# VH-VL binders against Probable pyruvoyl-dependent arginine decarboxylase (pdaD): the designs that were tried, part 14

Target 1, 139 residues: Probable pyruvoyl-dependent arginine decarboxylase (pdaD), of Prosthecochloris aestuarii (b4s6j7)
Amino acid sequence: SIFPPQCERISVEEGLKSLSPGEITFAVMARNSTNEHGRLIASSIGVALPADESVYGYLSEHHPYGQTEEQSGEYAEDLAATMLATTLGIEFDPNKDWDEREGIYKMSGKIINSFNITQSAEGQNGLWTTVIACAVLLP
Key: E = the ipSAE of ESMFold2; O = the ipSAE of OpenDDE; V2 = 0.75 times the mean of E and O plus 0.25 times the DockQ between their complexes.

## First folded at step 8 (VH-VL; framework fv_temelimab)

Design a46 (from H0 with light chain G91N S93Y)
Fold by ESMFold2-Fast, scan of step 8:
Structure a46 (fold): chain C 139 residues (1-139), chain A 121 residues (1-121), chain B 106 residues (1-106)
Amino acid sequence: as target 1 above (139 residues)
Amino acid sequence: QVQLVQSGAEVKKPGSSVKVSCKASGGTFSTYAMHWVRQAPGQGLEWIGAIIPIFGTAAYNQKFQGRATITADKSTSTAYMELSSLRSEDTAVYYCARGLWFGRLSYFDYWGQGTLVTVSS
Amino acid sequence: QIQLTQSPSSLSASVGDRVTITCSASSSVSYMYWYQQKPGKAPKAWIYDASKLESGVPSRFSGSGSGTDYTLTISSLQPEDFATYYCQQYNSYPLTFGGGTKVEIK
């Protein structure tokens, strides 16, 4: 693995404690039929970010990509999905480019990620997975 | 790129069961969801359920829960849908379809050719 | 369960016509997709994320919409476009499809 030790999630508690302030961790949960919007959830967790902060909240306050406030929600969702796809080895199709999300895709190419997958039983008939990932933003 | 090939048409009696297969080639089998959708003659599409092979977890439309069983064999890249206690209303073309289970690319990007299941006495 | 209602159920149009199909959801959705199905064939992915064309889909097709109302438009209908089009949501389980809109030759 080329991932830094702090991004290799064998133990979430110990791994998160080793992160630097510039490192972002997040949990990605597949869409929930019972949440307020039924949408992909990306949430920051651990010592790098408060447990009650979302990746959206972090991006809105700190702008680590140099992004605008308006872009933070879209960045959080697309970043979470792109990092999960990359971690799972899902092939990128150039014909399905991200248009205005091209910057996120390029930035995601510089993000070192790892993950731990936990099955969630929240949905009655839904396919639920919580993915806890560690990401380091390079620029 | 990706191809999904389903088993052949079947004729079944009421009360019996049917098991349809869907073999994937190309792409990554284990990390995508494999969905099952049916279409009665002249009718629309109805989602039955799905499995994510890497997790071994299946989810069902409540209408089919207790009758449908969806499984996957990663060694053969094959998904299965078994439907029990067949009724005449179960006569339909059954499709498998692949999709991501997260994000905006979660649409069904590849479909099998369909398997006609006819339930008649 | 999110119910999807398509309008019209069928329409008749001539080659070169502009065709518009709508899909209304019973509650707000963020993820809407469209599929094209020809008689005796499996559906094909056509439009994803409301407005993005799948690879190989002609540029005369477009999608738009947000919230509860979504639209598929064909700017200049061609003979190969005669098919049934289905919308589909992936916001919540169970996944649901619209009833389909059959585009017929006039």
Scores: ipSAE 0.013, ipTM 0.595, lowest interface PAE 7.5, mean pLDDT 70

Design a49 (from H0 with heavy chain T28D F102Y, light chain G91R S93Y; at its last look DockQ between E and O 0.70; V2 from the best seeds 0.00; counts 0 for: pae E 9.9 > 2)
Fold by ESMFold2-Fast, scan of step 8:
Structure a49 (fold): chain C 139 residues (1-139), chain A 121 residues (1-121), chain B 106 residues (1-106)
Amino acid sequence: as target 1 above (139 residues)
Amino acid sequence: QVQLVQSGAEVKKPGSSVKVSCKASGGDFSTYAMHWVRQAPGQGLEWIGAIIPIFGTAAYNQKFQGRATITADKSTSTAYMELSSLRSEDTAVYYCARGLWYGRLSYFDYWGQGTLVTVSS
Amino acid sequence: QIQLTQSPSSLSASVGDRVTITCSASSSVSYMYWYQQKPGKAPKAWIYDASKLESGVPSRFSGSGSGTDYTLTISSLQPEDFATYYCQQYRSYPLTFGGGTKVEIK
């Protein structure tokens, strides 16, 4: 749960996603950091996940990044690492072991925010868990 | 609901090029991969390549590298696949399909209706 | 490239029969998916992550396997199950599909 300083800023412009009416909106937060010469040195991505999936079975069907916080964390970490590698011009391969790439490290944490679901089976309100991951390129 | 709508059938001569479009509606165009897959009449499925619009990066099956070009236009939520130097063996239905580009949910969850490309003299 | 071999290439079975289709990879894969394709139609996502059914897929379908060996089973074949089934790996590029198994109902 502690991010390197390079992971401080998060951009949401191209990561926001809305599903069909009656489905849950989810957010993807993505950010890149560059040094003074324009070289990419860090990337991060996060996803929002409903905190109580046991009440909202439809969310397991419609949430694209997995059914649990652990699965969302795994996805976010590899997405951040792949985003960094892809931006550097390294080949597209979502299943490549990025932990074994020289100089690329990934980590994640979670942020919990309140949410409202008005079209759930019970009309319950709950908490969103946002899983944020960061990948950094070491010097 | 996500829907992928492809351009119409094409008849091309050997040596020419074809460019097929795939327009997405609903969902998130930029952060999913858009894949291209072909199927010759009566045959199986063959992956051509993919693009992730948010990164602007495309990946190709080496069999098509140098002939295939996959692009995306985020402003119109449209992906394109251009195949050059067409041969009779390129006669196939060409599909676009979206998927997450990472993890357990990277399967092709939505497919276009297909575009028949016929290469004949 | 990772080659996927499906067996059998085709089969004919009666309504109510148990049908098993196999998919063997030339090397270990992390994720395996199955698609159903009916004549003249685009493939449909059917099973993801080896064993999880896509929304709307009848419970008579199941998937299993890990590493190099995967199976799709239909516990009690129905007329609407007439289709060709394809496995697909997502471990390395190029992405590859099995040759397909055509299921015909007698």
Scores: ipSAE 0.007, ipTM 0.547, lowest interface PAE 10.5, mean pLDDT 71
Fold by OpenDDE, look of step 9:
Structure a49 (fold): chain C 139 residues (1-139), chain A 121 residues (1-121), chain B 106 residues (1-106)
Amino acid sequence: as target 1 above (139 residues)
Amino acid sequence: QVQLVQSGAEVKKPGSSVKVSCKASGGDFSTYAMHWVRQAPGQGLEWIGAIIPIFGTAAYNQKFQGRATITADKSTSTAYMELSSLRSEDTAVYYCARGLWYGRLSYFDYWGQGTLVTVSS
Amino acid sequence: QIQLTQSPSSLSASVGDRVTITCSASSSVSYMYWYQQKPGKAPKAWIYDASKLESGVPSRFSGSGSGTDYTLTISSLQPEDFATYYCQQYRSYPLTFGGGTKVEIK
C-alpha cells in the first residue's frame, strides 16, 4: 500500500479527534486469529517514509503465525523499507539481513524513517483470539 | 490454511532441463519467499535458492548459480524452479517451501509434497 | 557457508526414553530451526527460534541453545516420534541444514 506524499503521522489521540462513530475512513489493516492453544499470532503494519516529501512512502501488512511481536514488526518494517528502497533505486544486497540493509537505506539519505505497529497474542484452547494492527488515513 | 502443491514426477536425460512448479494457496504469496530445497535419495536437505514474488528477485546457492532459475507468477501464486544441464547427481526429491526473507526470521513453515526428478541415461 | 553438524547421525531408542539431539554450527548463527521428516514425506516445521514449538508439536519436545550449539530434546519418546530430525540455520546464505539425526526404534 501507498503512504501518500505529504502525509503526516499523528498520535492516536490527535487522530481520534478527527473521527466520529459510524464514519467511513480508509485504513490498512492486518488481522490474525487462532483457536489453537499456545499458537502464537501477530499482526503488523510496517511504514517507510522517504526523505523527499513529494514522493510516496510505503505501508506493509503482515499477519504471521509463529512470530513474536518484535519479529513480526521487524519483518513488516523491513518489507516496507525495502519496497521503498527499490522504488527509489537504492542499491542493496538482498542477501543481507535487515540490520545491514536498514543501514544502507538510512545512509542513502533517501529513506528517513521507518517503523511498525504490531500486536501479538497466544491462542487459547477452544477460544478464538484475534490480534489487529491498523493504519488509519485521515483527510 | 496454507498449502503448496507441486507438479508431478519427472524423468530426464542427462544434459536436459526440468522445470518444477509449486502452487500456493491459503496464504500471502507475494510477501513471503518461496524456497527450493532438494533431497537426494537417502541424503539430507540442500537449499537451492529462493524468490521473493513481490519483487521478483531470486537468490541462489552458488552451487547452482547459472544452472538453476527460480521464477514466480503472482497472478497464479505459482513458483517455478528450472534446473538445466541435468546430471545423475541431480536425481532427488525437490521441495518448495514457504519462508520469510526479510526481517530476522527465516524458516520454512510450509512445504510442498515434493517432486521426484530422476536423471538417467 | 555455515556447516551444521548433528550428533548423533542416528540413534536407537525405546518408547519412553529421553532423547537428545545436538546441532553444532561452524560459526555463530542468529536463529536455529528444527524439522521432523518421516519416510516419503516432506519435512515439517518443528521448532523455531531454537526453543519455540511449532503448532501441533507435543510438549515433550523442547529446544535450547545459542551461538553455535543447539539441542533438541524429547523427554519421553513416543511411537510417532520415530523420524529424522534436521536442524537449519539462519545467519548467512546459503541457508544450510544439518546432516540429520534418524531416531529409530530399538
Scores: ipSAE 0.332, ipTM 0.804, lowest interface PAE 1.9, mean pLDDT 92
Fold by ESMFold2, look of step 9:
Structure a49 (fold): chain C 139 residues (1-139), chain A 121 residues (1-121), chain B 106 residues (1-106)
Amino acid sequence: as target 1 above (139 residues)
Amino acid sequence: QVQLVQSGAEVKKPGSSVKVSCKASGGDFSTYAMHWVRQAPGQGLEWIGAIIPIFGTAAYNQKFQGRATITADKSTSTAYMELSSLRSEDTAVYYCARGLWYGRLSYFDYWGQGTLVTVSS
Amino acid sequence: QIQLTQSPSSLSASVGDRVTITCSASSSVSYMYWYQQKPGKAPKAWIYDASKLESGVPSRFSGSGSGTDYTLTISSLQPEDFATYYCQQYRSYPLTFGGGTKVEIK
C-alpha cells in the first residue's frame, strides 16, 4: 500500500481527536490467529517515509508464525522500505540483511524513516487467540 | 494452511530444458521467497535458488547460474524454475519451498510435493 | 559458502533409545534449522531457530547449539521417528544443508 506525501505519524489519542463522524479514511490491517498451544503469532504494519515531499510513502503487512515481535516488526519495516526504495530506483539485494539494506537506503538520501506497529501473542491449546495491528490514514 | 502444488513428473532427453511450476495457496505469495531445492535419488538436499515475487528478484546458487531461471507470476500465485542443458546428473526430485530471503524464515516452513525429472537417452 | 558436516551419516537404533545427531558449520551461522524426511516424501520443517519445535513435533525431540555446533536429540526413539534428518543454515546465500543422518531400525 501507498500513502500521500507529507504524512506524519501521530498518536492514537491525537488521531481520535482529529477524526469527525462521516469522514472518509483508509486503514491497513494485519491479522493473525492460532489455537495451537505455544504457537507464537504476530501481526505487523511496516511504514516507510520518503525524504522527498512529493513522493508517496509505503505501508506493508506481515503476520507470521514463529517470529518474535521484534522480528515480525523488522520484516514489515523491511518490506515497506524496500517497496519505497525500488520505486525510487534503489536496487534490492536479497543477499544483504535488513541492517545493511537500511543503511544503503538511508545513505541514498531518499528514505528518512521507517517504523512498525506490531502486536504479538502465544496461543493456548483449544482457544483461539487473535492479534491485530492497524494503521489509519487521516485527512 | 499454506499449500504448494507442483507440476507432474517429466522425462527429458539430455540437452533439453524443463520448467517446473509451483502454485501456492493459503498464504501471502508476493512477500515470501519461493525457494527451489533438488534431491538426486538417494542423495541429500541442494539449494538451487529463490525468487521474491513482490520485487521480482531471483538469487541463484552459483552451481546453477547460467542454467537455472526462476520466475514468478503474482496473478496466478505460481513460481517457476527452468533448468536448461539437462544432463543425466540432473535427474532428481525438484521441490519448491516457502521461506524468507533472510533471517528466521529462510528455513522452509512449507514444501511442495516434489516433481521428479528424469534425464535419459 | 558455509558447509555443514552432519554426523553420523547413518545410525541404527532400537525403539526407546536416546539418539543424538550433530551438525557442525564451517563458520558461525545466524540460524540453524532441522528437517525430517521420510522415504518418498518431501522434507518437513522440524526444528527452527536451533531449539524451537515446529507445530506437531513431539516433545521427545529437542535441539540445541549456537555458533558452529548444533545437535538434534530424540530422548526415546519411536517407530515413527525412523527417517532422515537434515540440518540447514542461513548466514547469507547460498543456503546449504548437511549431508543428512539416516536413522534406521536395528
Scores: ipSAE 0.334, ipTM 0.762, lowest interface PAE 3.7, mean pLDDT 86
ESMFold2 (binder alone), look of step 9: mean pLDDT 90; pTM 0.919
ESMFold2, look of step 10: ipSAE 0.006; ipTM 0.624
ESMFold2 (binder alone), look of step 10: mean pLDDT 90; pTM 0.925
OpenDDE, look of step 10: ipSAE 0.013; ipTM 0.622

Design a50
Fold by ESMFold2-Fast, scan of step 8:
Order: structure tokens, then sequence, then C-alpha cells
Structure a50 (fold): chain C 139 residues (1-139), chain A 120 residues (1-120), chain B 106 residues (1-106)
């Protein structure tokens, strides 16, 4: 998916640099877009997570994601959308708010679009997944 | 092994505030949400709210909005729940519980509980 | 707010009995979780995603259901199973628990 122009992008390089070596942890980069009057019109959040065997084991036990690049991307997309919704103070349920035909989340008149970038990280036996979610805030 | 250790029992007067701590060990603190749940004597479980330490964002049950404040200190792997304007009906055991924060919620580890008694 | 109603609120059963408890949601939920709580103790995670047993939970326990109706079944009750069981939904904020079902010795 391609983000709307109001959404700022977060690079894979920035995501990977935010992760602590040797830790099972998350890296978060948040960007906001404002209009000329300083009013918030869009927010984006990128999340990067390690995809080693222990993370995949945990995710697979509790979620269907995390065993393949595609499943890891789905999990990270749900994660990014949930974080963005929480930051914006809006209710969100990835099972109910996902629109299969449009490929987007719909929440109380807000549109959240997400896409993932999955890359191998040197020194890891797994994959690193960076996912960016962006919400365009309606007035 | 993951362990959550809570602060000790408190006795408070009506109108005061209480701050309960929950220290995590054995796992990664910032990776999980820390939830707060209470249970009045002989009653069921009631969710107060949660914090996601890595983002510093907290969510609250509207019933406690304006009275509860949930915070976290990543450097000490400790979460806090402060409840203000205490009433006698706030007498309960307060639990911290670790859970998943990405839209699917289950509480895999629980603290031992902290009894807060509100009496004059 | 999604309300969860558990039935019965309490039941008495003997060792070896088959026990079924139910949890009904006021609207459809995506996920249902079950917790076991013994007197004076914190709740323990028991069943997640409606039907999956947490590590260490005996195979005599099972969960089923979807939408608004969920059940927890114990095929052959053992002495260590006497406890209160709570359901919890993930469908809407705030997180809500059922009122609990106390499984008591007959």
Amino acid sequence: as target 1 above (139 residues)
Amino acid sequence: QVQLVQSGAEVKKPGSSVKVSCKASGGTFSTYAMHWVRQAPGQGLEWIGAIIPIFGTAAYNQKFQGRATITADKSTSTAYMELSSLRSEDTAVYYCARGLWFGRLYFDYWGQGTLVTVSS
Amino acid sequence: QIQLTQSPSSLSASVGDRVTITCSASSSVSYMYWYQQKPGKAPKAWIYDASKLESGVPSRFSGSGSGTDYTLTISSLQPEDFATYYCQQYGSSPLTFGGGTKVEIK
C-alpha cells in the first residue's frame, strides 16, 4: 500500500538503528503532519521488531503471524495500527476494523493505511520487519 | 522466568491518593503492556487501565478516567498506578498483569496483588 | 461496553463429573479468554483465543464458541479444579470480565 501525501514516511534504516543489539524489543518512530495553522491532519508510526525464533515462537502461539515474512508483516501492521490508534485516543479492533476489499483500517471516520518493509538484518538469523501505519485525521 | 512483584498493603483515608508499584523481572519490560485490574472483597475482576511502556501511552476504563494515572519507568522496569480521591468502595486488591498490547489482549503473568483499604 | 454474563454463577460438582460453564456477550466478540482463580490467589491465564490451552493447563479442559456464546468444559473434574473461572473479551474497550463461575465441591 502507498501512504497518502499527508503521511510522513519512516525509513527502514531509521527503524533498524533504533533496535537494541541482542534484545527482543520494538523500535518506534512517530511522525506528525500539520497544516499551515499547526493543526494535526495526519500521524504516522513506524515499528521495527526482530523476527528471530523466540519472537516467532511467541507470536505463532498467540497469533497466526510471525512464522513467515508475510505473517510477520501482518502482525506488524496490526501492531502499528493499534499503536497509532492508542496514541490518537481512538477505539480500534483489527479483527473488526480491517476492510478486506479496500485493504485499509476504518475507525470512526479515520482511515489508517499500512504497509510493511521486511529486511534481513546483518548479525541476525531471522528477519527484521519495519511497518508504517498512517492515519489521515478527518475534522 | 517472568515475575511481577507489587508493593505492600496500604491503608488510606477517604479523599487521599494511593500509588501502587509493580516491578517486572525475567523478561523484557518495554515489549509488553502492563495492565491494572482490581477486585473488591468477594467481587469479580474490574479493569482499570494499561500502559505500553515503550510508547508511554496509557489507556483507561472510563469509570476511572480522571482519577487513575498509570505510568512506567523503563530504567527500573516498574509500572505504577495512582488512584486519587479515594472512597470506601475503592477498597480492593489491586493487581498488575502483563499482557499483549497489539489489539489482542490476554494476561500471561500477574503480580501477587496489593490490598488497599480505604477507611476513616 | 460489552457486558459478559456467565452462567451459572455457582455450581456444586463431584470429582469425576463433567462440568460446563458458559459466557454470553452482549455483542459479538473476536476473542475470548478464560482465567482460573483460587481463593487468596491472583488469577491464572487458562484458555486463550476461545479454545487454546495455556501451557501447563491439563487436557481435561477445553474451550469453544464464537460470536456471542462461549463455553469452558472440564471433562472429568479433579480436586485441584475447584476454583472460580472468569471469561474476558477482546472486542471493545474497556476490557471486561464476566462475573465468574464458582466451581465448588459437592
Scores: ipSAE 0.006, ipTM 0.547, lowest interface PAE 9.2, mean pLDDT 71

Design a51
Fold by ESMFold2-Fast, scan of step 8:
Structure a51 (fold): chain C 139 residues (1-139), chain A 122 residues (1-122), chain B 106 residues (1-106)
Amino acid sequence: as target 1 above (139 residues)
Amino acid sequence: QVQLVQSGAEVKKPGSSVKVSCKASGGTFSTYAMHWVRQAPGQGLEWIGAIIPIFGTAAYNQKFQGRATITADKSTSTAYMELSSLRSEDTAVYYCARGLWFGRLSYYFDYWGQGTLVTVSS
Amino acid sequence: QIQLTQSPSSLSASVGDRVTITCSASSSVSYMYWYQQKPGKAPKAWIYDASKLESGVPSRFSGSGSGTDYTLTISSLQPEDFATYYCQQYGSSPLTFGGGTKVEIK
């Protein structure tokens, strides 16, 4: 519902500035938060995927099962969670469910679906699905 | 459209190693996990391990940890599974199979190779 | 590891019969998938997310279940349906398959 106060806010608009028209791609941005002693206390990650017809083509390539607009949000969430784990140094393990992964169990946080950006600030164009995920590390 | 093509049958001596290849075409190789599953004659399916090429790391069933090595070459869209210290009980058809590297379908194998028969006999 | 028990291990059925195959997990699982395998062939993806049919799978097939108990049903068996069916889970490492249910011609 709300972004945790331990997490640094992310704007994915900066990543979107580098994208060329006609390319199917995504932007990933990460920020780490530390306490006054330099200990990592939280990590946040922003993922932006094109959310137009190109997204459905891209996601159908990656997800062959009846791709729909509804499922685009699910894939963005899954990608954000996986990239968040990777950013924290927790490698993806296809043998583990997300709720069983050690890093996820040690993190306090949630995936926040943001919004579709039909045009970004500062001259970017496109329809984007943005997902911001945050993990607050346990003591 | 997506195809997984495996190397041909092998006959090996006990104690040797075998390396099976799986070449992917028609899809985005580096965004998927490539899994290896074996089936002894007349028996069920057993998961060996997987690799996610974008991370360059592999995960293994504990039963095969230390004997199996799974690698990938993104430039040729080919995954490999090497199994060492072969025993007669390793005689099986070895399959490569594709899953997504993220989300609920990471563990669902939507496309399979044709299989490679590995026979271990003295 | 999570063990999957399929019941029955084999069955004989006639064209037109309703066939039910069950898959029971030793503990609750988040994911359950089904594969069809014909003799001499690689397994084929058949059902994902417990109940969703793979593209090209006839509508006479259905899947259901949650937690520890899952079922694959064929409402009216056809000649091309004679095969071995395997369930597969992921609730914990490692990935495991059921022992398979062979659907044979009566």
Scores: ipSAE 0.013, ipTM 0.581, lowest interface PAE 8.0, mean pLDDT 72

Design a52 (from H0 with heavy chain G99D)
Fold by ESMFold2-Fast, scan of step 8:
Structure a52 (fold): chain C 139 residues (1-139), chain A 121 residues (1-121), chain B 106 residues (1-106)
Amino acid sequence: as target 1 above (139 residues)
Amino acid sequence: QVQLVQSGAEVKKPGSSVKVSCKASGGTFSTYAMHWVRQAPGQGLEWIGAIIPIFGTAAYNQKFQGRATITADKSTSTAYMELSSLRSEDTAVYYCARDLWFGRLSYFDYWGQGTLVTVSS
Amino acid sequence: QIQLTQSPSSLSASVGDRVTITCSASSSVSYMYWYQQKPGKAPKAWIYDASKLESGVPSRFSGSGSGTDYTLTISSLQPEDFATYYCQQYGSSPLTFGGGTKVEIK
């Protein structure tokens, strides 16, 4: 599969059902609004199965958004992008400047693993339109 | 590990507004959704709305549309719920609760201690 | 709006009894959750995704169901299980809760 101009359709529900202890997945969110087209943000949310205490500890300790917000809001977007890049297997330079255009954050790097996800109806949870999207790569 | 701490009890007059805070600590804040749920004395739970701090997007129960405003301050890991045009029927304990908002993991895993809001003349 | 109906509204049972409470949705739901609430306290996550126990929940609790009908069972009631149990759906806005089932231990 070619990423990001051609993405594979993957069910969010199927992805979660297949999650093993220690594995992670990700999501980007479109705005829940009247407009049909949402905003895509380079973000990563690690999810852990409740049976794996070590994975939950890793998620809380090594994805410290709460601590980051208490210290400096400037780094929250970089952290989200780094989590997304790690989840997608992208080699990301954390010292590169981010450039947001039309609500999409751009990343500098390359895809290490072929991991393509597109929007799925199963990504809707009654409140939010969840868009599982291709990573954005910069030259 | 994760703790949600809410502001203290309030007594308000009809027609006024109240703003309740919920400060998160011990875990991630901005990537989880923060919900507001109320419970009138002796009654069940009623959902008001939610916000996902990293995206700044909020969703509301239509019953509270126009009266409730939910916001978040990522720098202080604090979510807020402001309810205007208060009536005696708004007397309730107001809870914040967090949720991962992702498929089967969209459940309220941690709750604040609750804030009693009493509306009386 | 999805309406959740719990039965019974309340029950009184002895320690060691098997307790079953039900939650019926007005239309099919994708995700059903259960919360335990003790007097004067905030609710606690108890069962997620219909059947999966939250960390720290005793194994005497179980959940089952799909579509519109869901059940929470306590195989052998203990004194610490005194609480009100609420079901909740997360498939349609607004998010809704059942009316609650109050379990009293005497």
Scores: ipSAE 0.032, ipTM 0.554, lowest interface PAE 5.4, mean pLDDT 67

